# VHH binders against EKC/KEOPS complex subunit cgi121 (cgi121), part 128

Target 1, 174 residues: EKC/KEOPS complex subunit cgi121 (cgi121), of Schizosaccharomyces pombe (q9p7j3)
Amino acid sequence: MILPLFPETQVHVFVYENVSNCAAIHEQLISQNPIYDYAFLDAATILYKKQVYSAIIRALEDRRDEQMKTKTIHSEVILSLSPKTEISSAFRQFSMTKKSKNIVVVKIDSKLTEEEEFERLDKLVEGNRVEFSDEELQKLIDFKVLKKNYKLDPSTLENPLASILSSIALRGYS
Below, E stands for the ipSAE of ESMFold2; O stands for the ipSAE of OpenDDE; V2 stands for 0.75 times the mean of E and O plus 0.25 times the DockQ between their complexes.

## First folded at step 14 (VHH)

Design qk4 (from qj46 with W105G; framework vhh_6qgx_2; at its last look DockQ between E and O 0.94; V2 from the best seeds 0.70)
Fold by ESMFold2, look of step 14:
Structure qk4 (fold): chain B 174 residues (1-174), chain A 123 residues (1-123)
Amino acid sequence: as target 1 above (174 residues)
Amino acid sequence: QVQLVESGGGLVQAGGSLRLSCAASGFTFSDYAMAWFRRAPGKEREFVAAITYTGSSTFYTDSVKGRFTISRDHAKNTVSLQMNSLRPEDTAVYYCAVTYAWDYGTPRAYDYWGQGTRVTVSA
């Protein structure tokens, strides 16, 4: 897919449930294996498609404006999900871990069709692909984690989308 | 309270060796990568080496690869940097740091820093 503000940037997003090899994938991520150059997110932290799109847009804007804080665009997506500027905390809160069961996987700057990218990713991930949709994401979210990550009190839990998107868009301004 | 305490610095002749140690306490060590950075006079902190929380992978800046070896000891909560074939340009204050991320070369990715140990390499 192509985001309107970044018409030359090809982005693919995949969702997997019941992933059995997150520990192996995590080892490849921490060893910086270039075959695994994706943003691997814990699906327990993602409720909306717009949450992911907003983080992607923020990361691309920061790259365009030479304001990236991390080394790769995919690590910048992980940071961009966070309401705070601390890189280590963002990874702890949003990245796939060795204990994750469901994941959202983002590829930015893809030179492949969605089907071709899926073919490569499917060789790396032992799990069941599901649609990237709010319906599927709602089945995988952990609301306790979401509340903690975005500091949602009871009043904001009724409509958390605006609060979440504001956190992503406004992170880091003084 | 999180504490990182470096030791093992000192004066050494070019071509010599030193072993730096960093004792870590006050946090869960098992899920964090550990790294060494250095700061020469008038310069910003520079990445030297990192080791993953599993110990399975290590990373080095090009100028030290083959000469420095990072290792960790989970039982003692320490990380070490064996520095061989030292050169005058290795003269710096060396800092230990920890992160949950795998953006190892970026100082702002690190949660905690030690106060540093000075290494001086004389010609």
Scores: ipSAE 0.617, ipTM 0.836, lowest interface PAE 1.6, mean pLDDT 90
Fold by OpenDDE, look of step 14:
Structure qk4 (fold): chain B 174 residues (1-174), chain A 123 residues (1-123)
Amino acid sequence: as target 1 above (174 residues)
Amino acid sequence: QVQLVESGGGLVQAGGSLRLSCAASGFTFSDYAMAWFRRAPGKEREFVAAITYTGSSTFYTDSVKGRFTISRDHAKNTVSLQMNSLRPEDTAVYYCAVTYAWDYGTPRAYDYWGQGTRVTVSA
């Protein structure tokens, strides 16, 4: 897909459930295998499509403005999901872990179609692809983790999207 | 509380060897990657070497490749830097650092730092 604010940058987002090889993928990531040049997110931490898009947009803005805090655009996406400025903390909060079962995978600067990218990614991920939608994400979310990551309280739980987006947007300003 | 304590620094002649050690505590050692950085006089802190969580992969700055070796001991919660064929330009304070991320060359990716150990290589 193409984001309106970044028409020259192709972005793909995939959701996998019941992934059996997260530990193996994690090992490749920590080893910096270039074949795994994606942002692998724990789906338990993602509630909305807009949450992911907001993080992507922020990462792209950071890159545009030459203000990236991380080494890669994909790691910047992970950082951008977090209300915290610490990179390691953001990874702990949002990145796929060895124990993850469901994941959201983001590809930025793709040279392939969505289908072609899926075929490539499908070789790496052993799981079932599901639709990237709020409905599907809501089935995978861990609300305890979400509440912790964004410090949601009863007053903000009525509209968690607003709180999440604010946290992403205002990171580093509070 | 996280603690990183470096040791093994000292004065050595060019061509000599040193082995630095970092003792880590206060966190689950196996969940974090470990790295060595150094800061030479009048220069900024720079990446030297990193080792992944499991120790399966290592990374080095170009200037130390073939001379330095990073390793870790999970039983002792230590990370080591074997430095061979030392050069005067290796003179610096060497710091141990820990990260959950895999941006190993990015100082900001590291949560905690040791106090450092001084390495001086004479000509």
Scores: ipSAE 0.613, ipTM 0.819, lowest interface PAE 0.8, mean pLDDT 94
ESMFold2 (binder alone), look of step 14: mean pLDDT 81; pTM 0.826

Design qk5 (from qj46 with S56K P107E; framework vhh_6qgx_2; at its last look DockQ between E and O 0.92; V2 from the best seeds 0.00; counts 0 for: grease 25.6 > 24.2)
Fold by OpenDDE, look of step 14:
Structure qk5 (fold): chain B 174 residues (1-174), chain A 123 residues (1-123)
Amino acid sequence: as target 1 above (174 residues)
Amino acid sequence: QVQLVESGGGLVQAGGSLRLSCAASGFTFSDYAMAWFRRAPGKEREFVAAITYTGKSTFYTDSVKGRFTISRDHAKNTVSLQMNSLRPEDTAVYYCAVTYAWDYWTERAYDYWGQGTRVTVSA
């Protein structure tokens, strides 16, 4: 996938449900195994494709502007999902944990086709790939977690997209 | 509240050894990575070493590799830094820090810090 504002940067997003080896993936990730150079997100925290795209775009903008707060573009994606400026908090809120069952995986700066990238990732993730769509994400979301992460209230809960995007966009300004 | 209390600093001659300890409280110790940073006189704070929440992996700045060893004790909620073959350039205030992230070299990734313990290495 190519983003219009970043035509030279190839991005891939994958969704897995019923992942059995998140603990093992987590161990490799925290050990900084270069084979696991992805952003691994807990799907329980993701409701919309636009939420993920917004975070990716913000991370890419930060990189473009030499304003990244984290060391890697993938960690910047995780940070960009959060309305909070604290890196550790963003990771706690949105990153895959050893207890996660469903995940969203983001690859930035891919040199491979989507299919080729999938083949690589499929060797790492023991789960069922599903479509990256709002429909599929809605099946995996934990609304309690979503409400907590973005401080959603009854007035915004029926259509939380605007609030979520605003929180992402205005991080550090509130 | 989160508390990190360093100890073990002091004056030592070049070539000597020290063992720093950090006692952690106020959070689930086993869920977080621990690290040591240091600030030398007139310099900015810099990363020294980190250990993952499981303790299975460790990371070091190049200048201390082979000389320093970071470890953690989950039963005691402590992280330690064994410093061998100390050099005058190791003179600094050493800080214990905690993070949930794995950007171990990024100072901003650490939300909680100790007050530091002073290490002085004489020539």
Scores: ipSAE 0.807, ipTM 0.897, lowest interface PAE 0.6, mean pLDDT 95
Fold by ESMFold2, look of step 14:
Structure qk5 (fold): chain B 174 residues (1-174), chain A 123 residues (1-123)
Amino acid sequence: as target 1 above (174 residues)
Amino acid sequence: QVQLVESGGGLVQAGGSLRLSCAASGFTFSDYAMAWFRRAPGKEREFVAAITYTGKSTFYTDSVKGRFTISRDHAKNTVSLQMNSLRPEDTAVYYCAVTYAWDYWTERAYDYWGQGTRVTVSA
């Protein structure tokens, strides 16, 4: 897809459930294998499509403005999901781990169609692709993790989306 | 309380060798990468080397490749830097650090830092 603010940037987002090889993927990520140049997120931390798009937009804005804090745009997406400025904490809280079961995978600056990118990614991920939709994401979320990551109190549980999006947009402006 | 304590620094002649060690306490970094940075007089702190938590991958800044070797010992919760063929340009305070992220080159990615150990390489 193309985001209106970034018309020359093609983005794809995929969701996989029941992934059996997260430990192997994680080893490839930490070893800096360029074949795995995606943002691999733990789906237990993602409730909304807009959550992911807001992090992508924030990362792209920071790249445009030469304000990126991480070396790659995909690492910047991971940081951008966090309400905090600490890079290591953002990775600990949002990235796929060796123990993850379900994942959200983001590709920015893709030169491929969605189908072509999927064919490449499907060779790397041993799991079942599901639709990137709020309906599917809500089946995979861990609400205890979401509440902790965004410090959601009982007053925000009725509509956590606004609180989450504000946290992403306002990171660094407290 | 998390502490990283470097040791092994000192004065050596060009061409010589030193082995730096860093002991971590107050937390076990079994899922963390460990790294060395250095700060030469009048310069910003720069990345030197990193090793993944599995120990299977290592990364080095270009100027030290082939001369320095990073290694870690999970049982002792330590990281070491074997520095061979030392040059005057390697003179710096060397710091160990740890991160959960795999953005190894970015100083800001590191959660905990040691106090540093001085290495001086004379002509």
Scores: ipSAE 0.626, ipTM 0.845, lowest interface PAE 1.5, mean pLDDT 90
ESMFold2 (binder alone), look of step 14: mean pLDDT 83; pTM 0.846

Design qk7 (from qj85 with S56K W105H; framework vhh_6qgx_2; at its last look DockQ between E and O 0.95; V2 from the best seeds 0.64)
Fold by ESMFold2, look of step 14:
Structure qk7 (fold): chain B 174 residues (1-174), chain A 123 residues (1-123)
Amino acid sequence: as target 1 above (174 residues)
Amino acid sequence: QVQLVESGGGLVQAGGSLRLSCAASGFTFSDYAMAWFRRAPGKEREFVAAITYTGKSTFYTDSVKGRFTISRDHAKNTVSLQMNSLRPEDTAVYYCAATYAWDYHTPRAYEYWGQGTRVTVSA
């Protein structure tokens, strides 16, 4: 997929449910194995497609403006989901962990078609691919986690999209 | 309350060895990567070494590779830095640090920091 604001940047997003090997994937991530150069997110933290797109756009804007805080564009996506600027806590809150069961996987700067990228990723992830859609994401979200991560109260939790997107877009300007 | 307490610093002649230790408390040590940074007088903090939370991977800045060894002990909640073949340019305050992220060379990625232990290497 091509984001209109970044027409030369190919992005793919995949969703997997019932992943059995998150601990093995996590070991590869912390060892910085380049084969695993994706953003692996815990799906329990993601309610909307637009949440993921907004984090991708924020990361790409920061890269364009030479304001990235992390080493890779994929780690920058993880930071960009957070309402705060603290890198360690963003990873703790949004990254896939060894205990995760469902994941969202982002590839930025792909030179492959979506199907080719899927075939590579599918060799790494032991789980079931589902559609990247608000319908599927809603089945995987943990609303207690979402509330905590974005400090939602009852007035915003009813329809939290605007609060979440503003947290992503405005981080560091408050 | 999170605490990282370094020890083992001191004065040593060039070519000598020191072993630094860092005792960790107040957080889940087994979930965090650990690192050593150092700050020489008049310079910024610089990355020295890191070890993953599992202990299976280690990372070193080029100037210390082959001379320094980072290790961790899950039973004691400690991280150590064995420093051999010390040089005057290794003179610095050494800091222990912890992160959940895997961007190991960047001080900003680290959530917890110790107070530091001074290492002085005389010519």
Scores: ipSAE 0.632, ipTM 0.850, lowest interface PAE 1.5, mean pLDDT 92
Fold by OpenDDE, look of step 14:
Structure qk7 (fold): chain B 174 residues (1-174), chain A 123 residues (1-123)
Amino acid sequence: as target 1 above (174 residues)
Amino acid sequence: QVQLVESGGGLVQAGGSLRLSCAASGFTFSDYAMAWFRRAPGKEREFVAAITYTGKSTFYTDSVKGRFTISRDHAKNTVSLQMNSLRPEDTAVYYCAATYAWDYHTPRAYEYWGQGTRVTVSA
């Protein structure tokens, strides 16, 4: 996938459900294994494709502008999902944990096709790949977590996408 | 409330040893990676060592490799830094820190910080 705003950057997004080895993946991440050079998100925190794309775009913008707050572009994606500026908080809110069951995996700066990247990732993730769509994400979301992460209230629940995107876009501007 | 309380600092001669300890409270200790940072006089805070959530992996800045050892005790909610073969350039205030992220080398990634303990190594 090529983003219009970043034509030279190839991005792939994958969704896995019923992942049995999140704990093992988590251990590799915290050990900084380069084979696991992805952004691993907890699917329970993701409701829309645009939410993920918005975070990716913001991370890429931060990189472009030399304003990254984290060490890697993938960690910046995680940070970019959060309305908060604290890195640790963003990870707690959105990153895959050892207890996660469903995940969204983002690859930035891929040199491979989507299929080739999937083949690599499939060796790392023990779960079922599902379509990256709002429909599939909606099946995996934990609304309690979503509401908490973005401080959604009854007035914003009718259009949570707008609130989410605003939170992502306006992080640090409050 | 979250607290990180360092102890064990002091004055030591070059070649000597110290063991720093950090007691953590007010958060789920086992969910956080722990680290030690230090700030020498006139310098910026720098990464010294980190230990992962489970304690299975450790990371060190190059200058302390082979001399310093970071460890953690989940039962006591403590993280320790054994410092051997101390050098004058190790003189600094040492800080304990906690993070939920895995950007261990980046100070900004750490959510909680201790007040620091002073280590002075004389020539």
Scores: ipSAE 0.429, ipTM 0.738, lowest interface PAE 1.1, mean pLDDT 93
ESMFold2 (binder alone), look of step 14: mean pLDDT 87; pTM 0.890

Design qk8 (from qj85 with D31T T52A; framework vhh_6qgx_2; at its last look DockQ between E and O 0.93; V2 from the best seeds 0.77)
Fold by OpenDDE, look of step 14:
Structure qk8 (fold): chain B 174 residues (1-174), chain A 123 residues (1-123)
Amino acid sequence: as target 1 above (174 residues)
Amino acid sequence: QVQLVESGGGLVQAGGSLRLSCAASGFTFSTYAMAWFRRAPGKEREFVAAIAYTGSSTFYTDSVKGRFTISRDHAKNTVSLQMNSLRPEDTAVYYCAATYAWDYWTPRAYEYWGQGTRVTVSA
C-alpha cells in the first residue's frame, strides 16, 4: 500500500496468528539476518490498524527529517509505537519475542507487490495469515499488556484509540 | 539497582593484550544483549563489540575484527572483551552496556551503562 503522505514509499502490513516459529524468527533478528528485514511486532500489543499506521508514519517522518533514533526504519517503527523514548523499552513493549504466538509484520520500502511480499514472508513465518483489520487485531490483543504499555486508565478506556495515538504522537514531549 | 562494573583496564604496550570484564547486577542479564563501547580522547563514544543475549551471535567494529573477542558468562552475569594485538589507537575508556533491543550499533539503544575502565596503549 501507499501512504498519502509518503507516496514514494510502499508499505505492507501482515498479521499472523498461531505462529509456531517465533523463537526461530527471533534468533534471525538478533543475529541480524538481512532476510528478516521487517518490523516484527507482538500482536498482543496492537489493537488498531491506525496504531500501526501512526507508528509507521512517525517513523517515516523521522527518517524524512533525519531524526531517526534507531539504525533502521523498522526499528524506528517499533520505537514509534512506544510512548517512551527509550529504544530498549520500546522493544520490550512491542517487539515480537520468542514466546509470541501472534504477530504483526511491517515492511517499509518494499519493492514488491503485497502478494509477492507475502510469498517471501510466508517462507519465514510458520503461521496463519489473517486480515489486517481492527476486527482481527481485537481477537489477538492482550488488554492487560495494552493498558500497561500506554498507561490506560478507566478515563481513557472509553476511547483507547485516541489515547494510544496521542501517546505515539506526543512521545518525547512530556 | 542496576550496576555494570568494568574492570581489567590499564597500561599496555603496543602488541600487548588485555582482558576487560564487566559484572552485571540488578536486571535480568540473560535477556539482554551486552556490548562494549569506547571513547578515545577528543572523540565520541563508538561501538566496539556486542554479543546477543543467547551468546550465539557476536558483532564487531571493523577496526577490532580479528583482534578483539567478546564473550559472556550467564552463570556469573559477566561480559568480557579479550583484546589482543593492541594498538595506540585503541587507547580509550571502555564502557560496558546492556540492551533489550537488537540495535547493537546504536548507543541510544542501550539501557544500562557502566562507569568505564581506562585502557592506554603505548607505542
Scores: ipSAE 0.853, ipTM 0.921, lowest interface PAE 0.6, mean pLDDT 95
Fold by ESMFold2, look of step 14:
Structure qk8 (fold): chain B 174 residues (1-174), chain A 123 residues (1-123)
Amino acid sequence: as target 1 above (174 residues)
Amino acid sequence: QVQLVESGGGLVQAGGSLRLSCAASGFTFSTYAMAWFRRAPGKEREFVAAIAYTGSSTFYTDSVKGRFTISRDHAKNTVSLQMNSLRPEDTAVYYCAATYAWDYWTPRAYEYWGQGTRVTVSA
């Protein structure tokens, strides 16, 4: 897919449920295996497609403006989901862990079609692909985790999207 | 209260060796990657070496490869940097740092920092 503000940048997003090998994937990530150059997110932290797209856009804007805080665009997506500027906490809060069951996987700057990227990714992930949709994401979210990550109080839980998107867009202002 | 306490710095002649140690407390050491950074006079902190939280992978800046070895001891909650064949350009304050992330090279990725230990390598 192509984001309107970044027409030269191909992005793919995949969702997997019931992933059995997150521990093995995690080991590859911490060892810096280039075959695993994706953003692997814990689906328990993602409620909306727009949440993911907003983080991707923020990461791409920071790259364009030479304001990236992390080494790779994929690690920048992980940071961009966070309301805070602290990289270690963003990874703790949003990245896939070895205990994760469901994941969202983002590829930025893909030179492959969606099907070709899926075929590559499917060799790495032992799980069931589901549609990247608000409907599927709502089945995988953990609302307690969402509330904690974005500091949502009871009054904001009625419309959490606006609070979440504001956190992503305004991150970094002191 | 999180603490990272470095030790083992000092004055050494070029070609010599030092072993730095960093004692960690106040956080779950076994879930954090550990690294050494250094700051030479008038310069920013720069990456030296990192070790994944499992101990399975290590990473080094090019100028120290083959001379420095990072290791960790989960039983003692320590990370060490064995520094061999030291050169005057290795002179710096060395800092121990910890992160949950696997963005090992970026100082800003590190949540916890030690106070530093000075290493001076004379010609």
Scores: ipSAE 0.571, ipTM 0.839, lowest interface PAE 1.9, mean pLDDT 91
ESMFold2 (binder alone), look of step 14: mean pLDDT 86; pTM 0.881

Design qk9 (from qj46 with G26R W105Y; framework vhh_6qgx_2; at its last look DockQ between E and O 0.96; V2 from the best seeds 0.79)
Fold by OpenDDE, look of step 14:
Structure qk9 (fold): chain B 174 residues (1-174), chain A 123 residues (1-123)
Amino acid sequence: as target 1 above (174 residues)
Amino acid sequence: QVQLVESGGGLVQAGGSLRLSCAASRFTFSDYAMAWFRRAPGKEREFVAAITYTGSSTFYTDSVKGRFTISRDHAKNTVSLQMNSLRPEDTAVYYCAVTYAWDYYTPRAYDYWGQGTRVTVSA
């Protein structure tokens, strides 16, 4: 996938459900294994495609502007999902944990086709790939976690997209 | 409320050894990485070493590789830094820090910091 504002940067997003080896993946991430150079997100925290795209775009903008707060573009994506400025907090809020079952995986700067990237990732993730769509994400979301992460209230819960996007966009300004 | 308390600093001659320890209280960091940073006089804080929450991996700045060893004790909720073959350029205040992230070299990634322990290496 090519983002219009970043035509030279190829991005791939994958969704897996019923992943059995999140603990093993997490171990590789914390060990900084370069084979696992992805952003691994807990699907329980993701409700919309636009949420993920917004975070990706913000991370790419930060990189473009030489304003990244984290060391890697993938960690910047994780940070960009959060309304908070603290990196560790963003990881606690949105990153895959060893207890996660469903995940969203983001690859920035891919040199492969989507299918080729999938084949590579499929060797790392033991789970079921599902479509990256709002419909599928809505099946995996934990609304309690979502409400907590973005401080959603009853007035915003019926249509939380605007609030979520605002939180992402205005991070550091509130 | 969370506290990190460093100990083990002091004056040592070049070529000598010190063992720093950091004890965490009022919070269990079993799922957190722990690290050591240092700040020399007139210099910025710099990364020294980190250890994953499982203890399975360690990371070091180049200048201390082969001389320093980071370790942790989960039962005691502590992290240690064994410093051998100390050099005058190792003189600094050493800080303990914890993070849930794995951007170990980024100071801003760390949630909590200790007050530091002074290490002075004489020529």
Scores: ipSAE 0.872, ipTM 0.928, lowest interface PAE 0.5, mean pLDDT 95
Fold by ESMFold2, look of step 14:
Structure qk9 (fold): chain B 174 residues (1-174), chain A 123 residues (1-123)
Amino acid sequence: as target 1 above (174 residues)
Amino acid sequence: QVQLVESGGGLVQAGGSLRLSCAASRFTFSDYAMAWFRRAPGKEREFVAAITYTGSSTFYTDSVKGRFTISRDHAKNTVSLQMNSLRPEDTAVYYCAVTYAWDYYTPRAYDYWGQGTRVTVSA
C-alpha cells in the first residue's frame, strides 16, 4: 500500500493470531537482528486500522521533518502509537512481548509486493494470518488495555476512535 | 524507590584497568536492558555499552570495542563494565541506565539513571 502523502513509500500491514513463537521473535528484536526489521505490535492494544495508519503517518511525518526520536522508522511507529513521549513506556505498552498471542506487523519502505513480504514474514512468524480489518482487530483487542493506554473514560469510550487518533496526532504538544 | 548506584571509579594510569559496577536498590525491572553512558568534560553524554535483559547480546561504541566488556549478574541485579587498556580519552563520568526499549544508543530511551562514577585516566 501507498499513502497519498508519501507516494514513494510502500507499506504493508499483517495480522497474525495464535502466534506460538513470540518469545523467539522477541529475542531477535532485542538483539536487533536486521531480518526482523518490522514493527511488531501486540494486537491486544490495537482496535482500529486507522489507529495503525495514524501511527505510521505520524512516524513518516517525523522522519520527513527530521524529528524522529528513535533510531528506526519501525521503532518510531511504536512510539507514535503512544499518547506520551517516553520511548521505553511506548515499547512496554504497545510492542509485542514474549507473552503475546496475537500481533500486528508493520513493514515500511518495503521493496516487495504484499505477497512477497508475506512469504518472508511467514518464515519468521508461527501463527495464522488474518485480514487486517476492523472486524478482525476487534476480535483480538483487550479493551481494559486500550482504556489504560489511552486513559479512556465513559465519555471517550462512547467514541474511542477520535480520542485515540487525537492522542497520536498531538503527542509532544499536549 | 528504585535507585541506580555506580561504583568502582577512580584514578588510574594509562594502560590500566578498572571495573565499574551498578546496583539497583529495590529494582523490579527484570526485563530491562542495562547500559553504560559517559560524559567527558565539555561533551555530551555518549553511549558506551549495553546488554539485553537475557544477557544474549551486547553492544559497544566503536572506540571501546575489544577493550571494554559489559556483563550482568541476574542474581545480584547488577551490571558491570570491565575497562581494560584505558586511555586518557576514556576520562569521564560513567553512568548506568536501564530501558525496556531496544533503542540502546539514545539517552532519552532510558527510564532510570545513576548519579555517575568518575573515571580519570592519567598519561
Scores: ipSAE 0.598, ipTM 0.836, lowest interface PAE 1.7, mean pLDDT 90
ESMFold2 (binder alone), look of step 14: mean pLDDT 80; pTM 0.821

